# Designs tried in a protein design chat: VH-VL binders against Large ribosomal subunit protein mL46 (mrpl17). Part 30

Target 1, 243 residues: Large ribosomal subunit protein mL46 (mrpl17), of Schizosaccharomyces pombe (o94398)
Amino acid sequence: IQSSKPLSNSTPLKGCSVGTILIRSPILTRQPSEFEKSIYKYNAELWNELSDPLPAEFYFKKGSVGEKDWQERQKTLKGKESPFETIFGKERKEMESNKLLDSATHLQSRVTEADTKNDERSTLRSLDKSLYLLVKKSKSSGWQFPNTPVTSSEKALHLLCQDLLKNILDENSLTWLVARHPLALLKTEQEKTFLLRARLLNGLDVPNLQNVYDWVWCTYDELKNKLSPSSWDSVKNILSDRL
Short names: E, the ipSAE of ESMFold2; O, the ipSAE of OpenDDE; V2, 0.75 times the mean of E and O plus 0.25 times the DockQ between their complexes.

## First folded at step 15 (VH-VL; framework fv_zilovertamab)

Design z34 (at its last look DockQ between E and O 0.73; V2 from the best seeds 0.72)
Fold by OpenDDE, look of step 15:
Structure z34 (fold): chain C 243 residues (1-243), chain A 122 residues (1-122), chain B 107 residues (1-107)
Amino acid sequence: as target 1 above (243 residues)
Amino acid sequence: QVQLQESGPGLVKPSQTLSLTCTVSGYTFTDYYIHWVRQAPGQGLEWMGWINPSGSYTYYNQKFKDRLTISKDTSKNQVVLTMTNMDPVDTATYYCARDLGSRYWSGYFDYWGHGTLVTVSS
Amino acid sequence: DIVMTQTPLSLPVTPGEPASISCRASQDVSSYLAWYQQKPGQAPRLLIYDASNRATGIPPRFSGSGYGTDFTLTINNIESEDAAYYFCQQYDSYPYTFGEGTKVEIK
């Protein structure tokens, strides 16, 4: 039973901070490649040709939106001769496939108003990618992960991080700490910042940040352009486009 | 010509809510941040907060966070300041001011309203 | 909050002479300092931004200098119309804060 020596009263680490990598997870699936789209189209056509007339009554309630949508899709499919013609007839068929998507279930545009306006302060941009929160503490400061100085050695880092998130985010923003332990350490000549990973749970609600000078929600690729080289090098292997 | 004009009640009773309107003209309303600044009689200037061009984001001085709301009506080219629980210490001339920032605010104010005096008295 | 301290608070000046007002920040605000002129019963007018840039329509006799914590507004060849209060403002960090103001009086 080796008596683990009590860790000595470590002098308040002058220059120690706790920060957070706050993540808005992807809301949408990845956009399929053109190849994937072509395969999907081929398979859909093949299934349509091989399928016996679907007893619609078994799958759809009479008069339901689903039935109407199915009927509309069937009207579009009945005129197509072979799955092979659907793959090779490029130009007109892209318009027809877009018309099939225009049926009763209007797929909402994957492009949001925040995307069109390039609103980097919005969590509703780049819905198919992870977003990472960066902040400025002042106009003269660079972009950095939200952080706060460790003022007390008595409070655990994860609690300090929770306090930080509560201080920066509005009351309607829900966050979850993924782990109680730091994910990364940012070292500068003057400062050490322990970064904990957190997730934004209500990504559809755009938070209005407080107690920061400015903020941006960055994709993984955008982080490189905003962060200092040293900060980027510390997190580039830990983060990804879809986390 | 760029013009900002504050309007509202000149007199408010203690504990009541102040509502001021800043009407803007002479430029594209949706391109600039609007700030509120007040000045007590014979005193310095105090920054209160801002609203972004779209009205989607606001920032408040922590001193006023629990009492202050800034909103925007784009259809009327108006910014509205609402402050609850008014006290005699809140007696001041209230100014709305334009920030040159569109995407990013500059932090300084190139155009000011004439200001409106608000007296808080029983 | 960043405290902005102006000196002097009152500055009597003879026409034609230069006037100098100092503004000190309690913290480094880089170049993010503005100067305003306020005449009695009027709203403030922007004179200088980013410590040294003259605003549009401001006469060349107004100049700003400084960086970090110490800033100066200089009015060369002061005119009677320059009688006013002058305020510095930092905008490096929230909340934005102003100096106490300096009253420039013409002798």
Scores: ipSAE 0.842, ipTM 0.930, lowest interface PAE 0.5, mean pLDDT 86
Fold by ESMFold2, look of step 15:
Structure z34 (fold): chain C 243 residues (1-243), chain A 122 residues (1-122), chain B 107 residues (1-107)
Amino acid sequence: as target 1 above (243 residues)
Amino acid sequence: QVQLQESGPGLVKPSQTLSLTCTVSGYTFTDYYIHWVRQAPGQGLEWMGWINPSGSYTYYNQKFKDRLTISKDTSKNQVVLTMTNMDPVDTATYYCARDLGSRYWSGYFDYWGHGTLVTVSS
Amino acid sequence: DIVMTQTPLSLPVTPGEPASISCRASQDVSSYLAWYQQKPGQAPRLLIYDASNRATGIPPRFSGSGYGTDFTLTINNIESEDAAYYFCQQYDSYPYTFGEGTKVEIK
């Protein structure tokens, strides 16, 4: 049932725009501490030890009812996954994926080719930090968050942001709008821009943007040097995520 | 001395795919943006798009949506234009042109190839 | 798209006299405008970039001026070799666009 007052019931203001703070989340985690590595290793070893069954002669007297039940349970398990295998199989799969992930993280360079070349157009730069998308509309314009004018329409702001992202990103890009409401408002004397937060879900696939003159993926610290002072002041406290 | 040379078929049938090659010499190939520009007979110039020095980024004039691909073979000092679904209106002289930019392009062209005429007819 | 309008489309000139060609952009392009010369059967030749800077090897009789939407190419002391087509080009916004051209002819 609709109980919220629709914002779209008002006519758009002249000079009103909606924009998107598009974030490529960190892809590499911090290298695990020696303690964290030992915890994962210990859990994997414990799981493997619990998976090996002991001989029936150790637990049961020969010919007892308990031995017969255990033998029939083992016969049932020969065909496929047991409840015991289900529990430890899931955790073994997780530990094996964690071992592969830990090995990949440990063996993988933290510094990519994009970092060494300072390729600011690549989402592979600064894998341990968030990157924020800024665009230029023309050679003479400044860097801005992607934005589009709000026309005289009934279309909600979050739908306009979805259209904006589909217009500037390639078809291989996957995005997620974090919320349907703006998190920031950029105001100048003549225009207002409502900013919604979105995340780039497939950040390892470097997008080739369209319908913009140029683009850059900036870290939080780099935003200050690219954005106008008023824009920076409007977002600096909101974008400093603790996570 | 900087030189750009276009090569490819002079005649293409409608609906076929055009492939043109720009071969570059006389400078470090990986230092500059390359653009493609075409000119219909007796008409003005039309900008088609660019490819950056490494070949990892391209931008295309939206007029050629879904038909145009520009690629780069650094080992052969070649830039390749591919355009699908050719139409008689695509009959033009096609030029490759050098832009001075490295990280950022300039947008104007200081060296041009001699051009290659492509005629689209059945 | 930014439309580049050139006037005149045809310009008969007398050698030794000055000539000028106007280029008007449909939107502000700042100083991001170039001028090219094109002779029959040849590729364009860059004359002026950033509205007023002569390209390397261009004679000083060519000069450019303007900012924003209105630009002018001036050719002082026209020579017979200057008979050609002249095009302006904006490079502020995609797609880059060219004027229709001005044919300069010796009378």
Scores: ipSAE 0.578, ipTM 0.825, lowest interface PAE 1.4, mean pLDDT 78
ESMFold2 (binder alone), look of step 15: mean pLDDT 90; pTM 0.918

Design z35 (from z12 with heavy chain S103P; at its last look DockQ between E and O 0.72; V2 from the best seeds 0.74)
Fold by ESMFold2, look of step 15:
Structure z35 (fold): chain C 243 residues (1-243), chain A 123 residues (1-123), chain B 107 residues (1-107)
Amino acid sequence: as target 1 above (243 residues)
Amino acid sequence: QVQLQESGPGLVKPSQTLSLTCTVSGYTFTDYYIHWVRQAPGQGLEWMGWINPSGSYTYYNQKFKDRLTISKDTSKNQVVLTMTNMDPVDTATYYCARDLGSPRYWSGYFDYWGHGTLVTVSS
Amino acid sequence: DIVMTQTPLSLPVTPGEPASISCRASQDVSSYLAWYQQKPGQAPRLLIYDASNRATGIPPRFSGSGYGTDFTLTINNIESEDAAYYFCQQYDSYPYTFGEGTKVEIK
C-alpha cells in the first residue's frame, strides 16, 4: 500500500534553503592617519623635553638650608646616576620602549603577503576589515553566501548551518554562530534562503574550502561587485554597521 | 616548449603508499594550476584533483579525498601526488596536466599533458 | 557527478569525408566542455575548449558546437592521422568528468 508521504527526506523541501554570512573579524586597529602620526611624534618630542631635570632653583628658595643640602648631594653624585637622572631617565626610556613597541607592532602587522598578492581566497587579506565568505557552486554559477537546501523541518536552521560550515571548511577551522535565528531572508519567486551570522574564530589559519567550486573572502565594499543586486539589497543595511 | 613528465614506481603492493612526481619545464612553473588524471586499463579518464601555482591551495575529487595529497616543490619544479592505501582497483596510468588558466584562476581544461606512468597494484 | 555520454562509441571513417561525435551531459554545463584526442601510447591532446574554440595548433578541420547538455565534435575532411580515441570533458562542476570516448578508425 502506497502512503501519501512525499519521497525520501533526502529530497529538498520546495524552495527553502539555509545559508551563512561567515565573517572573519578585523584583527588589527586601523592605520593611523598622517595627522595622527604627527601628533604622536610631537607628543613624544614634547615629553622628552619636559623630562629634563628641573634646576635646583625650582625646589628651593635661594640661600635656604635645603638648597645647600641639595647641592652637597649633587656634588656627591657627580659622575654617577643622579636621583633626577634615575627618575626621569628611567621614565623616558619606558616611554620610548612602550611607544616604539606599540607603534612598530601595529604598523608591522597591518599589510600581509596576501594583501600584496591580492589573494582573495586568503583570510589573511585586509586584516583591518571584516571579510565575508562567498562561494560558487559551479563554474557557471554566480557568487552567493554558502547555503544548503532544507530537506526536512525537523532540524533547526542553526544546526543545518553548522553542518554546512563543517562541510565546506577545513576540519581545523573553528566557527561560531553568533545567534541561532536568521538575520536576513533572501527571497526569489522560487526560493527562500534564511541567512544566519557566524564568525571564523581562527582566521589566521587560512581555510582551504571543500565542496564548493570556488570561494572568495570579500570586504563589505567588494560584496556589491560579487553579489546579485537582489542579494546585495537584502544584506547591505544589515551589514553596514560592521564596516 | 612546455613539457610535463611523470615518474615513480611501476609496481606498488596493496595497502602501500604511492608517490608520483610530475616534473615540468618550458614555462614559468608558478603561473599555472596542475591537475592529476588517471585512466584504468580499458576504462575512461578520471579526474583526481588540482594544486594552485603557489601550492597553497588544493582541491580533491571526493572519491579520493581521504587518501590523496597533492603538493609542490617549487625549487625542483615538481608536483607530487601521494595516495595511501593503494588497492588493485587503483591500477591505472596516471597523468599530470597543465590547466590553461591564470595564476589566480583555473580554467578546468588541460592544454598540456604528461606522458603518463602506469602504476600496477598487485602482489 | 555529471555523466557524459558519447555516441557513437566506434566510428569507422573514410579519408576525405566528414565525421561527427556527440557528447551529452546529464546536467547543464553551459559552454564548459572540452574535446581531446588520444592516440595509442600517447598523451591526450586538447582539440576544443569552451565548446567551440580551437586550441592552439589545431587544424581548422576540427570544430565544436553546442551549449548546455548537447555537444558535437565535427571533423571535416578526415585524414588518416585522425584515427584516434576522442573524448569530451565537462568542467562546470566538480568532479570534472569525461565521456566514455569514441574510437575513430580508418576503413
Scores: ipSAE 0.731, ipTM 0.879, lowest interface PAE 0.8, mean pLDDT 78
Fold by OpenDDE, look of step 15:
Structure z35 (fold): chain C 243 residues (1-243), chain A 123 residues (1-123), chain B 107 residues (1-107)
Amino acid sequence: as target 1 above (243 residues)
Amino acid sequence: QVQLQESGPGLVKPSQTLSLTCTVSGYTFTDYYIHWVRQAPGQGLEWMGWINPSGSYTYYNQKFKDRLTISKDTSKNQVVLTMTNMDPVDTATYYCARDLGSPRYWSGYFDYWGHGTLVTVSS
Amino acid sequence: DIVMTQTPLSLPVTPGEPASISCRASQDVSSYLAWYQQKPGQAPRLLIYDASNRATGIPPRFSGSGYGTDFTLTINNIESEDAAYYFCQQYDSYPYTFGEGTKVEIK
């Protein structure tokens, strides 16, 4: 059990910062591809067809006029659209067209007002994707992960990160640090930023950020366009579209 | 013509709550940020905060964070400033001002100002 | 907070002469500086934005210069109507801060 001597590098961490990758997790499931939809439809139809035919014997006496009539009707249904399409095809088309069938199952639109208005400050955009918080410290500064200078070597990085989150988020915002250890290091010529991962727990409540100049909630793909190349290269392999 | 007009009580007692209304006309109300700025008698200007065009977001000067609320009534083209626990040091002319920016991006400078309303805090 | 320091605080000028007001920021604010004119009993009027751009309707005699920490408002050919207080404002970082103001008086 070799006691790794704590590297007491007492050098005042001039140029060190702690930051956070704050994530709003996806709220909605991924939209199925057209191929997946087709498979689902096929499987649903197959299950419906394989479902035990109405035990005709239970409903009709063998040799009865009712049984013959039912059999004749079944013959006419042979080769037509699946019973499922016959019964539910119209409703399915209406559901696919986002036309509200019955008052009860109003499938809420997956597109939010924030999506429509392109409100990048909202956590209610892109519900099927992870969002990552970027901030500006000033008008002249670039987009960056929320960060604060390490002023004291005595306070653990995860505590500094918690303080940072409390400082920039409103009191109603709930966050969770996923780990106490940094996930990434951003190195610039002048500064080192240790990034810790955090999650926003109440993603349906849009936080109003404070003590920053501006903020955006970015998808994984949008991060590339807003971050510096060096910052992006440092995080591109540790982040994803759905995290 | 773009017009901003502040209205509210000219006199507030200590520890009471101030409520001011900024009425806006002459442009699309939902396109511009509105700021509040105050000026104590014979003193400089002090920025208080802003509200975005939709009213969904606000930013406050940290000095006023615990006492200041800015809200928007789009139906009336009004922005309301509420400040609690007023003190004689809060005696000032209060201005609402339009930010010359876009709905997404504010500029940080003010192209149109209200005439201002003097608020005196006295017993 | 960024402190904006104006010099001078009082500037007596003769009509037809140029006037120059300096504004110094305690930290770099890039070009994000505005100048305002305020006459007694009136609201401030925007003169210059982004350090050097004249606002709409502002006469050409008003000009702004500077970048970073040091900025200057110049009024060429001072007119009697230019008697007012002049304020600089930074808007690079929150809170937005103003200079103390410079009183321009006509001799």
Scores: ipSAE 0.866, ipTM 0.946, lowest interface PAE 0.5, mean pLDDT 87
ESMFold2 (binder alone), look of step 15: mean pLDDT 90; pTM 0.926
ESMFold2, look of step 16: ipSAE 0.646; ipTM 0.852
ESMFold2 (binder alone), look of step 16: mean pLDDT 90; pTM 0.925
OpenDDE, look of step 16: ipSAE 0.859; ipTM 0.944

Design z36 (from z12 with heavy chain Y105R; at its last look DockQ between E and O 0.61; V2 from the best seeds 0.73)
Fold by ESMFold2, look of step 15:
Structure z36 (fold): chain C 243 residues (1-243), chain A 123 residues (1-123), chain B 107 residues (1-107)
Amino acid sequence: as target 1 above (243 residues)
Amino acid sequence: QVQLQESGPGLVKPSQTLSLTCTVSGYTFTDYYIHWVRQAPGQGLEWMGWINPSGSYTYYNQKFKDRLTISKDTSKNQVVLTMTNMDPVDTATYYCARDLGSSRRWSGYFDYWGHGTLVTVSS
Amino acid sequence: DIVMTQTPLSLPVTPGEPASISCRASQDVSSYLAWYQQKPGQAPRLLIYDASNRATGIPPRFSGSGYGTDFTLTINNIESEDAAYYFCQQYDSYPYTFGEGTKVEIK
């Protein structure tokens, strides 16, 4: 049984860089099973019997002004809260805070605060689509996939890619290299960049990047407008939106 | 009309935590980035970091990243700088400054500055 | 870090004449350079952004030029109120860095 080999041969190249196509996969939530629906129905029936707050005698003396005011407030509040909203909202918040793998398989709301604010820095935008990380190294530079120079022929590309991700993501972020070999090669006149695919395992935790000037999480359709034409041509057929 | 005012202690002991407050007026607090910049006596200016309009994103000069926190209190129109483990070399005048950029993107230059507050770190 | 070098550090000027201050970046910062004025006891004041654009309310006697690594602030028709400390700032790359400043004094 053989352990994994280096993803690429350590061939030294002048002007060589390694980068990553870091993907936040769509966030999916399964529909409730019939058993779960039965539990929700039972809890809703129980809630209807307990829809009234605790009796006022626990909080107020009989006949006090506070009791009368409290009773008037209860009349105006009665019937305004759905037990399904309370039960499902609590359960969804709990599911959103679960371990990364479990949260990655549960459907979230299709429209988030990040969508309404068009917050391109948030991984909570466009939950139903893949998002791809682009960065700027400076204000004057263009958008590009995260990358780092290869200054030594002695270290494997996938290890350099892991170092790159640790350098630009906060310490609470988790990533997984999908494969140890490059997915694509970007070439310019004087530089070659080998791109490896990685997946962000943060679930609902939005990373705050470091060691980059700026960043955006792009859908597939948005990549064309951000990337240089040569970079886009190199990746457009390889990348796809998940259905 | 636009005003930024720094406030906080003038003297801090070594290893203690500094907390400075930037109070803003004369503009919609949630529309602009705020930066912090300091200047040691007789020295040049040194950029420390920024916080975005909502307070959800920050960026820190790596020189300070292990001990610097910038936060917002929108109920008080305040930006707060917190810096742990103060050292005599941190003696400086601290400024907050407004970034003229849009609510989604900063520009990197500052159209309004506070008057600064001197912080001395001495045993 | 990008080092910003200002020349001269002290500049005596005659009213009515032009004056210029140089700012040199240790690496290319494109057009992302600002100039500030600071009078004693006052907050800094933005004069120029993006190398050549005057900030709102800045008199036309102030102008900026340059691109890449070499930048110049020019003050035409120097007035006595222009006696102040002037400094440049690059904002192309983190950390943002400032020049040492130039003290402009009326002769």
Scores: ipSAE 0.683, ipTM 0.863, lowest interface PAE 1.0, mean pLDDT 77
Fold by OpenDDE, look of step 15:
Structure z36 (fold): chain C 243 residues (1-243), chain A 123 residues (1-123), chain B 107 residues (1-107)
Amino acid sequence: as target 1 above (243 residues)
Amino acid sequence: QVQLQESGPGLVKPSQTLSLTCTVSGYTFTDYYIHWVRQAPGQGLEWMGWINPSGSYTYYNQKFKDRLTISKDTSKNQVVLTMTNMDPVDTATYYCARDLGSSRRWSGYFDYWGHGTLVTVSS
Amino acid sequence: DIVMTQTPLSLPVTPGEPASISCRASQDVSSYLAWYQQKPGQAPRLLIYDASNRATGIPPRFSGSGYGTDFTLTINNIESEDAAYYFCQQYDSYPYTFGEGTKVEIK
């Protein structure tokens, strides 16, 4: 049990900061590709075709008006290419048109008001993707991950990060630190920033940020355009579109 | 013509809550940020906070964070300032001002101001 | 907070002469500085934004210069109507802060 001597590098932590990669996880499932949709349709049709015919005798008395009506309806279904389309084609079209007759099954639009308005400050945009919080400390500063200077060596980085999150987010915002250890280091000529990963737990509640000049919730693809090249290079392999 | 007008009580008792209304006209209300700035008699200007065009976001000067609320009524083209626990030191002319930015980004400077309303805090 | 220091606090000027007001920021505010004119009993009026841009309707005799920490408002050929308080404001960082104001008086 070799007691690894704590590297007391007493070097004044001048130029060290702690930051957070705060993530709003995807709220919605990924949209299926056209290929996936086709497979789904195929499988649905196959299952329908392989399904045992409705035991008409169970549902209808032999010779009843109900049986005759059912039989007549079945005749109209004969010759159509897909029983699935015959039975569910109308409903499918209605579903695709968002004209669901049944008020109870109204699929909410995947596109939110924040999407339509391009409100980058909202956590309710791009529901099918992860969002990452970037902030500006001042109008003249660039976009960066939320961070704070390390002023004391006595407080653990994860605690500093928690304090940072409490300072920036409103009281209604719930966050969770994924790990106590940094996952990335941003190194500039003048500063080192240790980044810890955190998650926003209440992604449906849009936080109103304080103690920053401005903020944006960025998708993975948008990060590249907002971050400095050095910052992006440091995080591009650690982050993803859906994390 | 762009117009901002502050309205509210001219006198507030200590520990009571101040409520001021800024009524806006002459432009699209949902396109601009509104700021509140106050000026004590014979003193400089003090920035208090802003509200975004939709009313969804606010930012407060930390000095007022625990006492200040800014809200918006879009239907009335009004911004409301509420400040609790008023003290004689809060005696000032209160201004609402329009930010010369966009609906997406504020500029941080103010192109139109209300006439201001004097609020005196006294027993 | 960024402290904005104006000099002088009082500036007597003769009509037709130029007036110059200095504003110093305690920190670098880049070009994010505005100047306002306030007459007695009136609300402030925007003169200059982004350190050097004249606001709409502002006469060309008003000009702003500076970057970083040191800024200057210049009023060329001062007129009697220019008697007012002048304030600088930084908007680089929260909270926005104003200078103490300079009283321009016409001799």
Scores: ipSAE 0.869, ipTM 0.949, lowest interface PAE 0.5, mean pLDDT 87
ESMFold2 (binder alone), look of step 15: mean pLDDT 89; pTM 0.914

